VHH binders against q2luc0. Designs and how they scored, part 36

Target 1, 332 residues: q2luc0
Amino acid sequence: MPIEFEQTFRNFLMEHQEKYNRTYHFLILMDSIITAAQRIELYYRTGALKGNLGMAGSINVQGESVMKMDDIANEIVLHYLAASNRVIQVVSEESDDIVDMNKDGGRYFVYFDPLDGSSNVAHGLPVGFLFGIAKRNLDGNMKGPEDFHLREGNDYIAAGMFVIPTGMFTLALRDAGCWRFHADETATYVKPMRMTLPDDPKKWELSFNSANTTVFSEKVQSWIQVNISKYKFRYIGALAGDFHRLLTNGGLFMYPAIVKHPDPKENRPQGKLRLLYEANVVAFMCREAGGDAIDETGTRIMEIKPAGHHQRTTLYVGSKPIIDELASLFKS
Key: E = the ipSAE of ESMFold2; O = the ipSAE of OpenDDE; V2 = 0.75 times the mean of E and O plus 0.25 times the DockQ between their complexes.

## First folded at step 23 (VHH; framework vhh_ozoralizumab_d1)

Design X1 (at its last look DockQ between E and O 0.67; V2 from the best seeds 0.00; counts 0 for: pae E 2.8 > 2)
Fold by ESMFold2, look of step 23:
Formats: C-alpha cells, sequence, structure tokens
Structure X1 (fold): chain B 332 residues (1-332), chain A 121 residues (1-121)
C-alpha cells in the first residue's frame, strides 16, 4: 500500500489565497493562533494528569497561588498574537479592556474566547478556543472604534474554532467556505474537509438548554412545542462542541433570551453569548457552510453594529430554512 | 485611476548613493502600507522594504538592512527609498507598490514602469 501524505493546513491556505505578489501576514497570524491552540491543548492534558485543573486558589509546594485555566489560556493566546507582530488590537473574553498590540505595523484585529466551556474541564469534557479576525477599515480614516475593534461580523475575514483536546480545527474564510482539519500524531493539521450543512431534515439536530424552556419568550416556547419532536435533540452545554456537531448534521443551535425567570435577577433579555468572539464567530462559520444566524428580533447576527466589545446577544444559528422560519416568527 | 510613478534611478558606482521617489495618485495614500520591490535582470520580483501607513514602522530585507531607508510623506503622497553603499547586486528595476487588502491575505500591487538602478564601475 503506498504511503499516504495528507494535505496540510499550510498548503490548503496557499491554494486558496489570492494569486498576486504575496505577503505572509495571514499565514504568520494563523501559525501563531495554531501554536497557541496547541499549547492550550498541552496544558489541558498535562494539567489534568497532575490534577491542577479547576484548582484556582490552590497553593503549590512553594506556597504560590496557581492560575485558573482560563487565565493561562488567555495569556498563551495573547503571547503568540503579540509575537506575530501582525495584530493591531485584541478583544478577549478573559480581558476586561481591549489589548493594544502592534497598532501601527499590525494588520489584523483578533476576537477570541480562549477556553469556551471551561466549566467542562472539571468533568474531562471538551472545551473550545474560538476566534474571529478582521482587517483595518481603510475607508473609515482610522479614527474611531468602528475602524478598529468594534467591527460588524460582516467585516470578519475569517473565523474558526479548535475543539480541545480532540485535535479538531475548523476554519471559515470569507467567500471560500468552512473547512475542518484534524491534528495528526505530529500535531500538524491535515486533511481539509469542506463543511456544508445537510439539506436533509432527517439529519438535523436541535440544540439548546431544554431546562430553560419555561423561561424563554412565549414565541420561542411555542416554536419548541411544535418542533422539539421533529429533530434529534443534542446538547452538551459548550458552544464549541455543540456548534462543531451542528456543522456536520445541520439543524439549529440556540441560546434564547431568558425573560420569564422567577428570580428577575436571572433574566438575560440581551442574551448570554458575546457578540464579537462567540456569536459572530459561529455566525460567520455557519454562513460559510450555507447556514444563517439571527438574534431575538430576527436581525442577522453579522449585521449587528457593536456598541461595546463585550456586548451580549441572543443567538439562533443553523440551517437556513429553520432560521428563515424563526426570523418570520420574531418579526410577526 | 491608481498611479504609482517611480523616479530617481540611474547609473552609480559601487559604494554610491541614490534616492528613489514614488508619486502616488488615485487612492488615499495614507491608508495604505507601501513597499519597495525590485526586479534584477532575468529574475522575478524581490521584496526590498515595507513601511506602515503612518510611517511609524519600517521593515527591510536582510540584503539591504543598514544601507537602505524607506520613508513616506503622507501630505505629499510620496514614498521614498534612500539607498546607500550600493553594490552591483542592487542593480534592478525598482518599483513601489501599495498593499492590497482583498481577501484574508495581503499582497502588493505593482503598477508603475519602475526606475532602473544600475550599479557598475
Amino acid sequence: as target 1 above (332 residues)
Amino acid sequence: EVQLVESGGGLVQPGGSLRLSCAASGFTFSDYEMYWVRQAPGKGLEWVSEISWSGGSTYYADSVKGRFTISRDNAKNTLYLQMNSLRPEDTAVYYCARELHEGWEYSWDVRGQGTLVTVSS
């Protein structure tokens, strides 16, 4: 049997890039993002073996406090993005403020959630590293936040996720599709597979926290009542994992507004998920796979004009027929 | 119409100096990173130097570091390359280029006729 050599991520990018006199800016950025993901995965595996995960406030042998896994993942991503010299500013789920990097010589804005579903670490379940990428806005004269870090999802040029520690990496590129890779035994991402949402409703899945059904809006509750038995229900409670599966099977993932909670302090009418580094990421990836995404008003996620870098949104993402139905429902 | 017009080339002896200019028009010059690239006889295009949109960050190929200086005047829409300690291997047609922002990768757009630099004794 002949030796089989799988196409690498690097070669895949070379096939899809523009055919002009090229720089290496995006390739260098992606190398840094992949390296960060590999370091987070190593720490996940090593930390679990040593029993360090989930032990924020624990004291090591020298009496020093250990950092939470979220903080470690954030530091790793920030380090490699800075070392690339290609990043202007970063918005991180784990950083209160925007992080300035190479504001003059950089090329990209990066939005990331370094450890999505971090509560799953204590149970040995997969987590996600989510990211979105935008370029500098040329026509905006580079004066305000909308020219820098407050970008609409429609301005993103790429978005992706790593599912850790499974070695799965999915990347969507503007107008070039959504592609999945896996890490081989040398930690090289290989074997690009085009992801398109299936058209067959028999494959479709419904994914949401069913325990919250009674605290969703009346419209959403009614939709669930009609539709819950039509599709396979799947929910692990981590955006990266649930969306990763949705890209294979189609259907709907949603995180609706919470508006009927018995304790009013638990209501989240603006939603839970963060627009820039969660909702826009999966919306962008879903669109490149042939799907769509809307909020509770029926507005397309990627058309939302952000007012703040940690802004929340409700999210309905998946197969276009379902999203179109929900959009009509929300606007009726 | 986007135009890039290079000038300042000529014949110079090894060890000499030249200053190249690139006049830009048809686009907002101060929005774009700019490049100098060169093409030696019978060869492909080679990256020489890069400057950020504001002029605050500069980068050079190893073969020209310490000898060449890139600069820009955004008020005059002009890019410059000061070339000192010239060597015969610097002989080439020099082009300025603007960075293209199409897609997720960046490239450079060579449009001018270039300016010939010949280093010979």
Scores: ipSAE 0.443, ipTM 0.788, lowest interface PAE 2.8, mean pLDDT 87
Fold by OpenDDE, look of step 23:
Structure X1 (fold): chain B 332 residues (1-332), chain A 121 residues (1-121)
Amino acid sequence: as target 1 above (332 residues)
Amino acid sequence: EVQLVESGGGLVQPGGSLRLSCAASGFTFSDYEMYWVRQAPGKGLEWVSEISWSGGSTYYADSVKGRFTISRDNAKNTLYLQMNSLRPEDTAVYYCARELHEGWEYSWDVRGQGTLVTVSS
């Protein structure tokens, strides 16, 4: 068979940076992120093979406490981000506080969920590594890197995700589109494909936890009743996985507020997903793919000004016509 | 108006040293990463060195690593390049450049008139 050659991710980025006066900072950062993802994947596969992907606190056959994979993944990402020396601060799902890195020379803020869909680990199902990237803000009166880690989605310059262990890497760049890469036989990400949500409603999929339908708002329930038969229903139960499908087929992924739970303590009127490292990430990617994302108030996710680094939000992300419809509904 | 004024260039023998300066005005100097770039005769612009806004991080092209030192004085709005062990291949017009924030990448397109460094026996 003739040798087939595919364009590498690195080459892809370099081509997009063909400006004569470009820097390599983003490439270096992305190299660290990719390396982290590869390490996580390796760990995932190895753990699965060894049967060590069990519940946190399990004792391995050697009598050792097994770290949770989410913690391991977090440490891996933090390590490589720090090693890049390009990151000022990090917001991680697994860290209560903001993590300072290179305060004096960093370039980027990174928001990430190192292991989306952690419940899938025990079952050997796919998980996601989500990340968003923002640059320093020079518009402020503050000298140097400001703690402007609380960025709206519109301020992101890039967002992406890895589906592990599938070897799918999707990256959106500001005003440069959403691109999917595949790991080749050498574990090199190759074959850039531009992702665009399809316009054909026949391909659209609806994705949400249907078990929660009765605890959603009346407006949302009504909408579901009308639309559940219009679209194919697909639900993996993890944002990364479901969004991965969405990018291909279009439609809607939604994570509504829980407002009618029989136990009031279980209500989540603000939503469950995290704004900075989950919702903004997929919203950004979706927008670059021709879609949109809103919360249950009809506000665009990317326009939300974060009040905190672990701020929660509702999420409706997908094809623009559906999002527009929902936005109208929520504002009515 | 953003202004960068380079100085300190001149003729020097191989193995010699020069110190370049760049006076910045028209912007908040301390907010920006700064660069030295050079253009040799008949060649394109080449990145030489980069320094973070605080000076805490410095980067060098392999060709000048160990010989050149970039520094800055934010109080004086001045960028420096100490060039030691100069070689004939270092002959170029040296420019001070400010970082640009465009899109998802960084660049360094804002630059002064440059100062000529000639290394010759």
Scores: ipSAE 0.557, ipTM 0.799, lowest interface PAE 0.8, mean pLDDT 91
ESMFold2 (binder alone), look of step 23: mean pLDDT 85; pTM 0.860

Design X2 (at its last fold request DockQ between E and O 0.58; V2 from the best seeds 0.59)
Fold by OpenDDE, look of step 24:
Structure X2 (fold): chain B 332 residues (1-332), chain A 121 residues (1-121)
Amino acid sequence: as target 1 above (332 residues)
Amino acid sequence: EVQLVESGGGLVQPGGSLRLSCAASGFTFSDYEMYWVRQAPGKGLEWVSEISWSGGSTYYADSVKGRFTISRDNAKNTLYLQMNSLRPEDTAVYYCARELHQGWEYGWDVRGQGTLVTVSS
């Protein structure tokens, strides 16, 4: 039998970045990110066997403090990003403040959620590692680490996610599409597949926390009532996982504002998801896959100018026809 | 108009040293990563060295590591390449080049007229 050769992620990037006399800075950065993902996955797998993944603040049998999985994941990502020497600053879901790295010599800003779906950890269910990447001085007219003030999603050059431990890596590149890779037996990501949201409404899925339906806005509730029977309903309860399905089947994932909770303190009129390292990430990928993303005001996620590094947002992401419909509704 | 003007090239014996300079104008020099690249006779362009906008990070091709040093003076809009322990294989036209910031990739393209470095006994 002839030898079958698989295209690797590295080869894929090399083939797609030949427009200029290129450097390998992005490849080096991605290698760091991939390594982080692999280490997180390894820890996830081995930690599960140890039975201590969900025991934050506990003391192990040796008298040692046990870190939370999200903290561990965060440390792993920070370590490898720092090691790359290509990152200026990092915004992490697990860090209160912006983390300075190679401030004087770096090239990229990285926004990431090291462990999306943390509630799944205790049950050994899939989690996500989400990341967005921006470059300094995109237009050659800005000096220094200009992202001291936060950039909108449109300024991202790449965004991606790992679904752990499934071995699925999805990466979108600015104006170069959304691509999915599979980890092989050597943990090498291979078999690049272009992701495009399908146009067939029969395949579309609707994904949201249905338990919150009654506390959504009236507009959203009305929309759900009309549309809930039109699409198959799927909900994993983690952005990464649900978005993963969305990229394959199309449809809509939504995380609406909570505005009618019986306890006013539980309301989240701004939404729950974070703009920089969650919403922008999936919005970017979705756009590159032919879809779109808006907030509950009908504003495109990618056009929102961040006011802070942990800014929250509502999220509607998916097939363009549905998003357009929702945008119209929200603007009415 | 963006301009890069290289200087400092010449004939040198093996083991010798040269210092190249590149004068930049027509853009905010301190905002850009800068490169040295070279083209040997009959060969394509080869990346030699890179320096970050602030000078905080430097990178070198394996062929020149330990022998060449890239530096910059942002106040003078000047890029430098100190070349020590020169070898015949270092013979080339040397160009300074400016960073490209298009798309999701980094690279270089804008370059000067170059300066010839000849290493020969």
Scores: ipSAE 0.651, ipTM 0.854, lowest interface PAE 0.7, mean pLDDT 91
Fold by ESMFold2, look of step 23:
Structure X2 (fold): chain B 332 residues (1-332), chain A 121 residues (1-121)
Amino acid sequence: as target 1 above (332 residues)
Amino acid sequence: EVQLVESGGGLVQPGGSLRLSCAASGFTFSDYEMYWVRQAPGKGLEWVSEISWSGGSTYYADSVKGRFTISRDNAKNTLYLQMNSLRPEDTAVYYCARELHQGWEYGWDVRGQGTLVTVSS
């Protein structure tokens, strides 16, 4: 009996790597990332069932305060990345500073958002754990921790996401495709499915916060006016969930600049999403599924040279024909 | 242009010691993780030990822990393996290797002729 569709993630990686003269550094790193995701999912499911979520600032009979789920998720991911001994430094959405780990023996930089859409926790709705991975340069000079951790999306070798608590895990590998796995009853990720954006425009979706339409740029508003009825509109308001669906159906997800707000203080001309652990992650995954991603200047997301580890960007990600059209529009 | 030259092998009795050297040239030695690997008669290459670019982190196969010590001298571009309490099972050709990219994973690059270690009475 073949192991097709029962193939584990570990076996998948071993089948898609050179078999001889190899190390297991990446496999060990991925085991730690998966373990972190499983712990976050367990805490989310168990906490929600016991009614303990959202009790920030409460004092129990022992005088202890309850931590927010964001902080718990961040602590879990940091712990398991450090325990892998394979990570040089991390950039976390929940940590103001870069976190040093194994600067001497590590091999990878990891950029992560441990709980994307965390406002959904109180409502029992899905959240996301997003990550991107880059390598140490073997012939590069180390001039300082920030110089090496500020990698372009084109330098990532992998990016992925977990949709929690659904048991869905999607991983893109540079030049080897975008693959989705499902947790079985033992919490083992199995049955790799190659993700390719559909070519059929009737399947394509359009996803964005439509309540903000009047405060987007005139170019974006005009594009929406022409195109909104061509596609199914879907928006749940969580990047991980909306992008997870986009990988199946194709189309466009976008987070445009806010530039026409009546209160100028509410404008966000550089966008709201974070380049290293949100935009680059979904851009990388989308490229491996046959799509593309740009910012509102028409620049490819993965070509942006980062200037800061929490840098923001606008994002347009999805099916290549739509992205090419938008790139031309923004550059006109 | 990249060269790795192993030396220091020989015939030794069980319980004896040897010190292997690997002279490196043609690349920036201190940027690379380095490995010792070995090939026993009729077998493939087996990972033995690994050392970080600085020398600060070392790792060993279970079969050699406590008996072998990897070290490096970045000023001399040289990698070392001190082998103590040698056993007949350690008989092999020993190679040094530098770490290279292998997609999202890493691999090791063997380029020298190796140095033969024979452990017998």
Scores: ipSAE 0.671, ipTM 0.855, lowest interface PAE 1.1, mean pLDDT 87
ESMFold2 (binder alone), look of step 23: mean pLDDT 85; pTM 0.863
OpenDDE, look of step 23: ipSAE 0.436; ipTM 0.761
ESMFold2, look of step 24: ipSAE 0.571; ipTM 0.821
ESMFold2 (binder alone), look of step 24: mean pLDDT 86; pTM 0.862
ESMFold2, fold request of step 27: ipSAE 0.535, 0.461, 0.012; ipTM 0.787, 0.767, 0.415
ESMFold2 (binder alone), fold request of step 27: mean pLDDT 85, 85, 86; pTM 0.864, 0.861, 0.864
OpenDDE, fold request of step 27: ipSAE 0.601, 0.651, 0.571; ipTM 0.832, 0.856, 0.820

Design X3 (at its last look DockQ between E and O 0.73; V2 from the best seeds 0.00; counts 0 for: pae E 4.2 > 2)
Fold by ESMFold2, look of step 23:
Parts: sequence; C-alpha cells; structure tokens
Structure X3 (fold): chain B 332 residues (1-332), chain A 121 residues (1-121)
Amino acid sequence: as target 1 above (332 residues)
Amino acid sequence: EVQLVESGGGLVQPGGSLRLSCAASGFTFSDYEMYWVRQAPGKGLEWVSEISWSGSSTYYADSVKGRFTISRDNAKNTLYLQMNSLRPEDTAVYYCARELHEGWEYGWDVRGQGTLVTVSS
C-alpha cells in the first residue's frame, strides 16, 4: 500500500529550486541554521532537567564558572554558520564586533539573536532564535558598510525564527510568503503552512509591557486607553513568543519609546529592540504574512538605514489596519 | 549584451584530457561567480563546477572531483575547465554560465552554444 509522508522543509525548498534552476547554496545555509537551532533546543531541554537554567554563571565547589546559555547558543550558531562556508559576515546580538567568516568566497550576511528573551530561561519559558539573511550586493560595488553588514530590512532575502523548546520554525522568503513548520517525532521540520494574518478583528490580540504604559508618549497612552478593551491582551515578555502568536491571531505587538520616565536617564526614545536581528526580522516576516511594521515616527522598519550594527529602534508590528492607524497618529 | 563563448571541446579517448575555455564580454567579469554546466544527450543541464569572483573558492560536483579543475583569468575575461582522466559518462555539451542573481536564491543561466566533448574509444 502507498506510504504517505509529510512534506519536509528540505522538500519544500528543493521543489522551488528545481523548478527555477537554482543552486543549493541557500539550502546548505539553512541546513546549518536548522542544525544550530536543534542543538540549542536540546541543550535547553537537557539543562532544564538538570536544573542549570539561568542567565548568569554559577560556581561549583571548586570555584569554576559555568558558561552562560546565551554564550553557548552564540558559539553554536557561529560554528555552524562558519562550517557552511557560505557566510561573509555575521552580526550577532552576543558579539560586540562584526564576525568575519568567508569574506572572499561567501554569499550571505546573517544577522541573528541566538537566544531572544533569555530572561525566560531561568523560568523554563520559551525563548527564540531569530535570524535575517541578506545576499552579497553586486550592485553596491562592495565598497562600504551598506554593501556589507549594514543592510536595510528591504535588502533581506529571508528572515526566520525558532521558538525554543516547542519545535516551531517560521521562515519568510522575499516575495514568496511566510511559512510555519513544526518538528515531528524525529525532530524533522514538516508540514509547511502559509501564514496570513487574520482579517477578523475578533481574533486580534494586543501585546506590550503594560507596566510601562505611563512612561510611553501621550499619543501611545491615549491609543492604549481607547483600544485596550477591544482586544485580547497577551504578553509573555519575549519577542519570539509574542510574535509567534501574533502570526496566528493577528493584532499588534509593540515596544514603544520610553519618554516619560520620572528619572530622565531611564528614557529610551530610540527604543530597546535591535534593528538588524530583532525588528527587521519580525517586520520582514510580518510583511510576508500581510502585515506591516513602523517605528515611533511612523517610518517603516525595513526602510530604516542602519548606522550601527547594534542600533536600537522602537517597534509596532502587526495587522495593517492597526499599523496604518498608528502611522497616521504618529505623523499628526 | 552579455556574451559567453565556449571552446576547446573535441573527441578524446577514455583517460584523456581536454582544456575548455570561455570568453566573456558585455559585463564586469571579475564581479561574478562563474559556472561550468553540461548536458548529456536527452538529459537536462547538470551543474559541474563553480568558481568565486576572485578565483579563491572552487566547488565541484562529486562526479568530477579530483579530475576537473576550474580556473579564471580576470585580466583576460576568460574562464577555464581543465578536464583530466575523462570517462565516457563525461560526454556532453559543456556550457559556461554566469551567476543568476534573482530573489532569495543563487542560480546560473546558459548563454552560449557550448562546446561538445565526446569521450569514446
């Protein structure tokens, strides 16, 4: 009798590549990214069982320090990206400097946050591995940082996210949609599902740190006051988890500017989230799912010209009607 | 317009050698990855080898590793394929190709008429 198998992520990519006469360089890169994610996931699961969850080193009886989980995750991702031999440069949340890899023969720039929401590790709650990908820019003449690692979100060719340890993987491809996969019992990502934000406002959710409401701008506070009761409120406090849910239900995730803090040194008018490996990633994925993303000025996230590889931004990402309303509000 | 002109094919006995050339014009040759691909009678195009824009990185199909060597001379806008220890299954029309840079992938596209390599006793 016929044996039926779920479509794998590999088959999903190979069908496109075979139809369009493409090389396997992107598939090789993605295999390295998936392998890194699987190893981080196993370490997270095993660490939780052994009671080693935490964001700080611990000292055993001999005074030795245990390596932090985010450092381990960073090492894993850097290793597999380098081993792919396909990556020119990396921007990592956990690395102060740009990481050079195969500058002369590589094809991709990769931006990643290997353990987004890492404060949740101590509580055994979901964290994320976020990444964005840009290609070598032949049209830019390969002379300045805008041709290398300082790429606009509009230059990304792909962006994706693993929710750890749940086994969920979402990948958006430029002009080819946003797709979700889940790990089966063999840890293989299967069953591509095209993600489109729902149009029904009854499904929409609102997600933000409500403890900061009084220190947001007057415009944002007023919008919250009118709208907070219209939507389900959900907030896990980790971008990956909150955005993962947003892709299913629609609505709005936001991390607004802090501008009214009683201590002026605590204001963050530029925002907290990182442009290259957080905001651009979710903005790219959201656009491929039919949504949009803006900053505090109403500027589209993916149009921001980066000036630094760790640059911050404010973020409003979600269903277009809400984003359009906020854009009009911010520009008035 | 982009032009790629292959040459150097011919009839050779098994175990023999050939050197293929590809003359490029109409684009900045040194900016592009270059490829050799081949087509056996009645079959589709098969990727054979690739070389980075600088010549520093090379890649080969498993079927040709250790026998074929890709190289380039950026000053002369010329791509080469040195083929040693030729086998009957290497019989094909050989094409050079330039990188196709579209969308989220890399690919290649055939532009010339190719050069026929026949390996037969």
Scores: ipSAE 0.222, ipTM 0.669, lowest interface PAE 4.2, mean pLDDT 86
Fold by OpenDDE, look of step 23:
Structure X3 (fold): chain B 332 residues (1-332), chain A 121 residues (1-121)
Amino acid sequence: as target 1 above (332 residues)
Amino acid sequence: EVQLVESGGGLVQPGGSLRLSCAASGFTFSDYEMYWVRQAPGKGLEWVSEISWSGSSTYYADSVKGRFTISRDNAKNTLYLQMNSLRPEDTAVYYCARELHEGWEYGWDVRGQGTLVTVSS
């Protein structure tokens, strides 16, 4: 068979750099992120092979405490981001506080969930590494590490995700589209493909935890009743995985507020997903792929000003016609 | 009006030293990463050095690493390039450039008229 050659991710970005005479800072950052993802994947595979992907706190056969994979993943990402020397501050799902890195010399803020779908680990199912990137602003007030890490989605310059261990890397760049790469036999990400949500409603999929239907708002329940038969239903149970499918097939992923739980303490009117490193990430990617994203108030996710680094939100992300319909519903 | 004015260029012998300065005006200098770039005769624009907004991080092209030192004084809105151990291949017009913050990537946009550095025996 003739040798087939595919364009690499690095080449993909380098061509842009060459064409527009840009710096290598983003490349360096992305190299660190990719390396982190590869390390996480390696760990995932190794752990799976060794049977060490069990419950946190389990003692391995050697009597050693096994770290949770989410913690390991977090440490890996933090290490490589720090090593890049390009990051000012990091918001991580696994860190209570903002993590300072290169405060005075960095260029980027990074928001990430190192292991989306952690419940899948024990079962050897796919997980996601989600990340968003913002740059320093030039508003005249940026004088170092301040609270400027609280950026709305519209301020992101890039967002992406890895599906592990599948070897799928999807990256959206501001005003430059959403691109998917595949790991080749050398674990090199190659074959850039621009992602666009399909316009054909016949391909659209609906994704949400159907078990929670009765605890959603009346408006949401009513909408589900009307629409559940219109679309194919697919639900992996992890944002990254479900969104990965969404980018291919279109439709809707939704994570509604829980407002009618029999136990009031279990209600989540603000939603469960995190704005900075989950919702904004997929919203940004979706928008670059021709879709949109809103919360249950009908507000675009990308326009929400964060009040905190772990702010929660509801999420409706997907094909524009569906999102528009939902937005109208929520505002009515 | 955004303005960058380079100075300090001249003729120097191989092994000699020069210090370039760049005076910035018309923008908040301390908000921007700054660059030195150069253009040799018959060649394209080449990145030489970069400094972070605070000056805490510096970067150099391999060709000048260990010989050149970039620095800045934000209070004076001035960028500097100390050039030591100059070589004939360092002969170029040197430009001060401001970082471009548009898009998802970084680069440089505004630059001055440049200052000529000639290294010759």
Scores: ipSAE 0.524, ipTM 0.790, lowest interface PAE 1.0, mean pLDDT 91
ESMFold2 (binder alone), look of step 23: mean pLDDT 85; pTM 0.861

Design X4 (at its last look DockQ between E and O 0.02; V2 from the best seeds 0.00; counts 0 for: pae O 8.0 > 2, placed apart)
Fold by OpenDDE, look of step 23:
Structure X4 (fold): chain B 332 residues (1-332), chain A 121 residues (1-121)
Amino acid sequence: as target 1 above (332 residues)
Amino acid sequence: EVQLVESGGGLVQPGGSLRLSCAASGFTFSDYEMYWVRQAPGKGLEWVSEISWSGGSTYYADSVKGRFTISRDNAKNTLYLQMNSLRPEDTAVYYCARELHTDWEYSWDVRGQGTLVTVSS
């Protein structure tokens, strides 16, 4: 068979940077992110192969304490982001506080969830590495009381995710589309494909935890009742995985507020997902793919001003017609 | 030679409007993200607004959100800032700037001479 060649991610990105006269700094940052993802995948595969998928508190056959995969992934990402010298601050799902990096010379803020769908690790199922990137403004490196890392989704310049260990990398670039890459035989991401949510409702899928239907708001329950039969239902149980499908088939992923739980302590009126490193990430990517995203108030996710680095939010992300319908419902 | 030339500044009363323009030359305008920054008397530079190279994305400082609108005409190599509901605190020299590609300290490398906006009763 003739040798087939595909364009690499790195080549794709370099051409992009050249086309728009962009800096090499973004290339360096993305290189660090890709490397981190590859390292996480290596640990994932190694763990799976050895039967040690990082159960917290477990002891391996050698009598050693096994680190939780979340922690391993977090440390990997932090290491390579720091090594890049391009990051000012980091918001990580696994870090209570903001992580300062190169405050004086950095250019970017990075928001990330190193291991979305961590419950899947024990079962050898796919997990996601989600990340969003914002660029510093004029005041980005200035000293003061301002939290410069608290950026709206609209302030992101890029967002992406890795599906590990599947070898799928999806990256959205501001005003430049959402692109999916595949790991080839050398574990190199190749074959850029532009992602666009399909317009055909016959392909659309609904994705949510249906077990929680009775604890959603009345409006949401009513909407589900009307629409559950209109679309195919698919639910992996992890944002990254479900959103991965959404980018291909269109439809809706939703993570509603819990407001009618029999135990009031279990209510989550603000939602469960994190704004900066989960909701904004998929919202940004979805928008670049022709979709949209709102919270349960009908507000666009990317327009929400963060009040804190671990701020929660409800999430409705997907095809624009569905999102518009929901927005109208929520505002009524 | 790379040049940015701001215009449109002036004296306005509170609540008034101005439209600033920035003429770009000497580089491929459409390849760059463009910015408005301002410097008030006795203060440092402040970021005001940003627009992507395509114009599809716009960003604003909290202080000007809902009042200012950034836009661009790539065919004319021109950046605009529509300023509505102006306030005394908006008084500043306004500069247009393009993205800095080689420096760590600042986000912008090219800036014009600026245009003065004075908001006063």
Scores: ipSAE 0.015, ipTM 0.363, lowest interface PAE 8.0, mean pLDDT 89
Fold by ESMFold2, look of step 23:
Structure X4 (fold): chain B 332 residues (1-332), chain A 121 residues (1-121)
Amino acid sequence: as target 1 above (332 residues)
Amino acid sequence: EVQLVESGGGLVQPGGSLRLSCAASGFTFSDYEMYWVRQAPGKGLEWVSEISWSGGSTYYADSVKGRFTISRDNAKNTLYLQMNSLRPEDTAVYYCARELHTDWEYSWDVRGQGTLVTVSS
């Protein structure tokens, strides 16, 4: 029987590009992102398989020094993005300040969370590497450097995620769909699969931290009470894992405002998830798969104008009929 | 209206040098990434070199790396290509182009008639 070969991510991307006036800049950026993901996976697999990871995912690096897996992942992503020479600035979940790279010659802003769910590394559970990409804006309006990195989700050209160490990679391209790949035995991402949220409500899932139900708003609590038995409930407790599954089954993932906590310091009326490298990423990917995403006010996530690079938001993401219902509820 | 006018081509021996120029008008030159592309007789367009809007980053096709140097003078709205160690396979009509943004990929905006470079072996 002849040897069977799957289409690689590189060939897929090349076939998806417009035929006219091709450049290599996005391909080079994506090669750097994929290389970073593969190196993070290697560190995860070798640490978890050898039993060398401590609580919170620490790895011994040179003698008595201990380095958390999320710090390792952040260094890896920053290194490969810088080496690509294509990135202007980076916003990273693990970096308090924006990170300058090729400010005068770069083409992209990159927003990333290098290890979503990193507290679960010691348990050998999957984690995520989430990223969003925006281009340099050439509209002729000189807004100044502070405007460069604070891009709306609607300005992203791509967003994606890796589920580590399972070898799953999902990439959404603006107006070109949401696509899933898996790593083969040689660690090459192959076999593009178009992701479209199912129309069948019997497949839909509802995903949220049910332990927080009594501390959500009255509107959200009432909605849950009416709707919890209509859908399958599933919750891993990590955005990457829950959203990865949501793209297959449809339904709703939400992280509502926390407004009724008995300890007021635990309230999060603005939400907990980060806009630029978490909410915008999954909102972008979901829209390319036929879904939508809103915040607690019913505002579309990707229309939010960022005021800070670590800005938080509430998030409701998933199948459009559910999102439309929630938007009406929040505005009533 | 956008104009790009290439010049500096000619006949040269293998191993020789030429400097191409591209005069730009009708747009804000310093806002755009700029390219040199070429078309050999009977062939399609081939990317040769690129320079960022500020001149801070340059890129070259493997076939010309180490031999060609792209540069720009934003005060004069002019793009240049210094071509050294020319080979017969460099024979082509050379065009300058500005970059256009199309969603997640980039395109070239070729407008001029180009300038012919002939390298006779």
Scores: ipSAE 0.069, ipTM 0.527, lowest interface PAE 5.7, mean pLDDT 85
ESMFold2 (binder alone), look of step 23: mean pLDDT 84; pTM 0.846

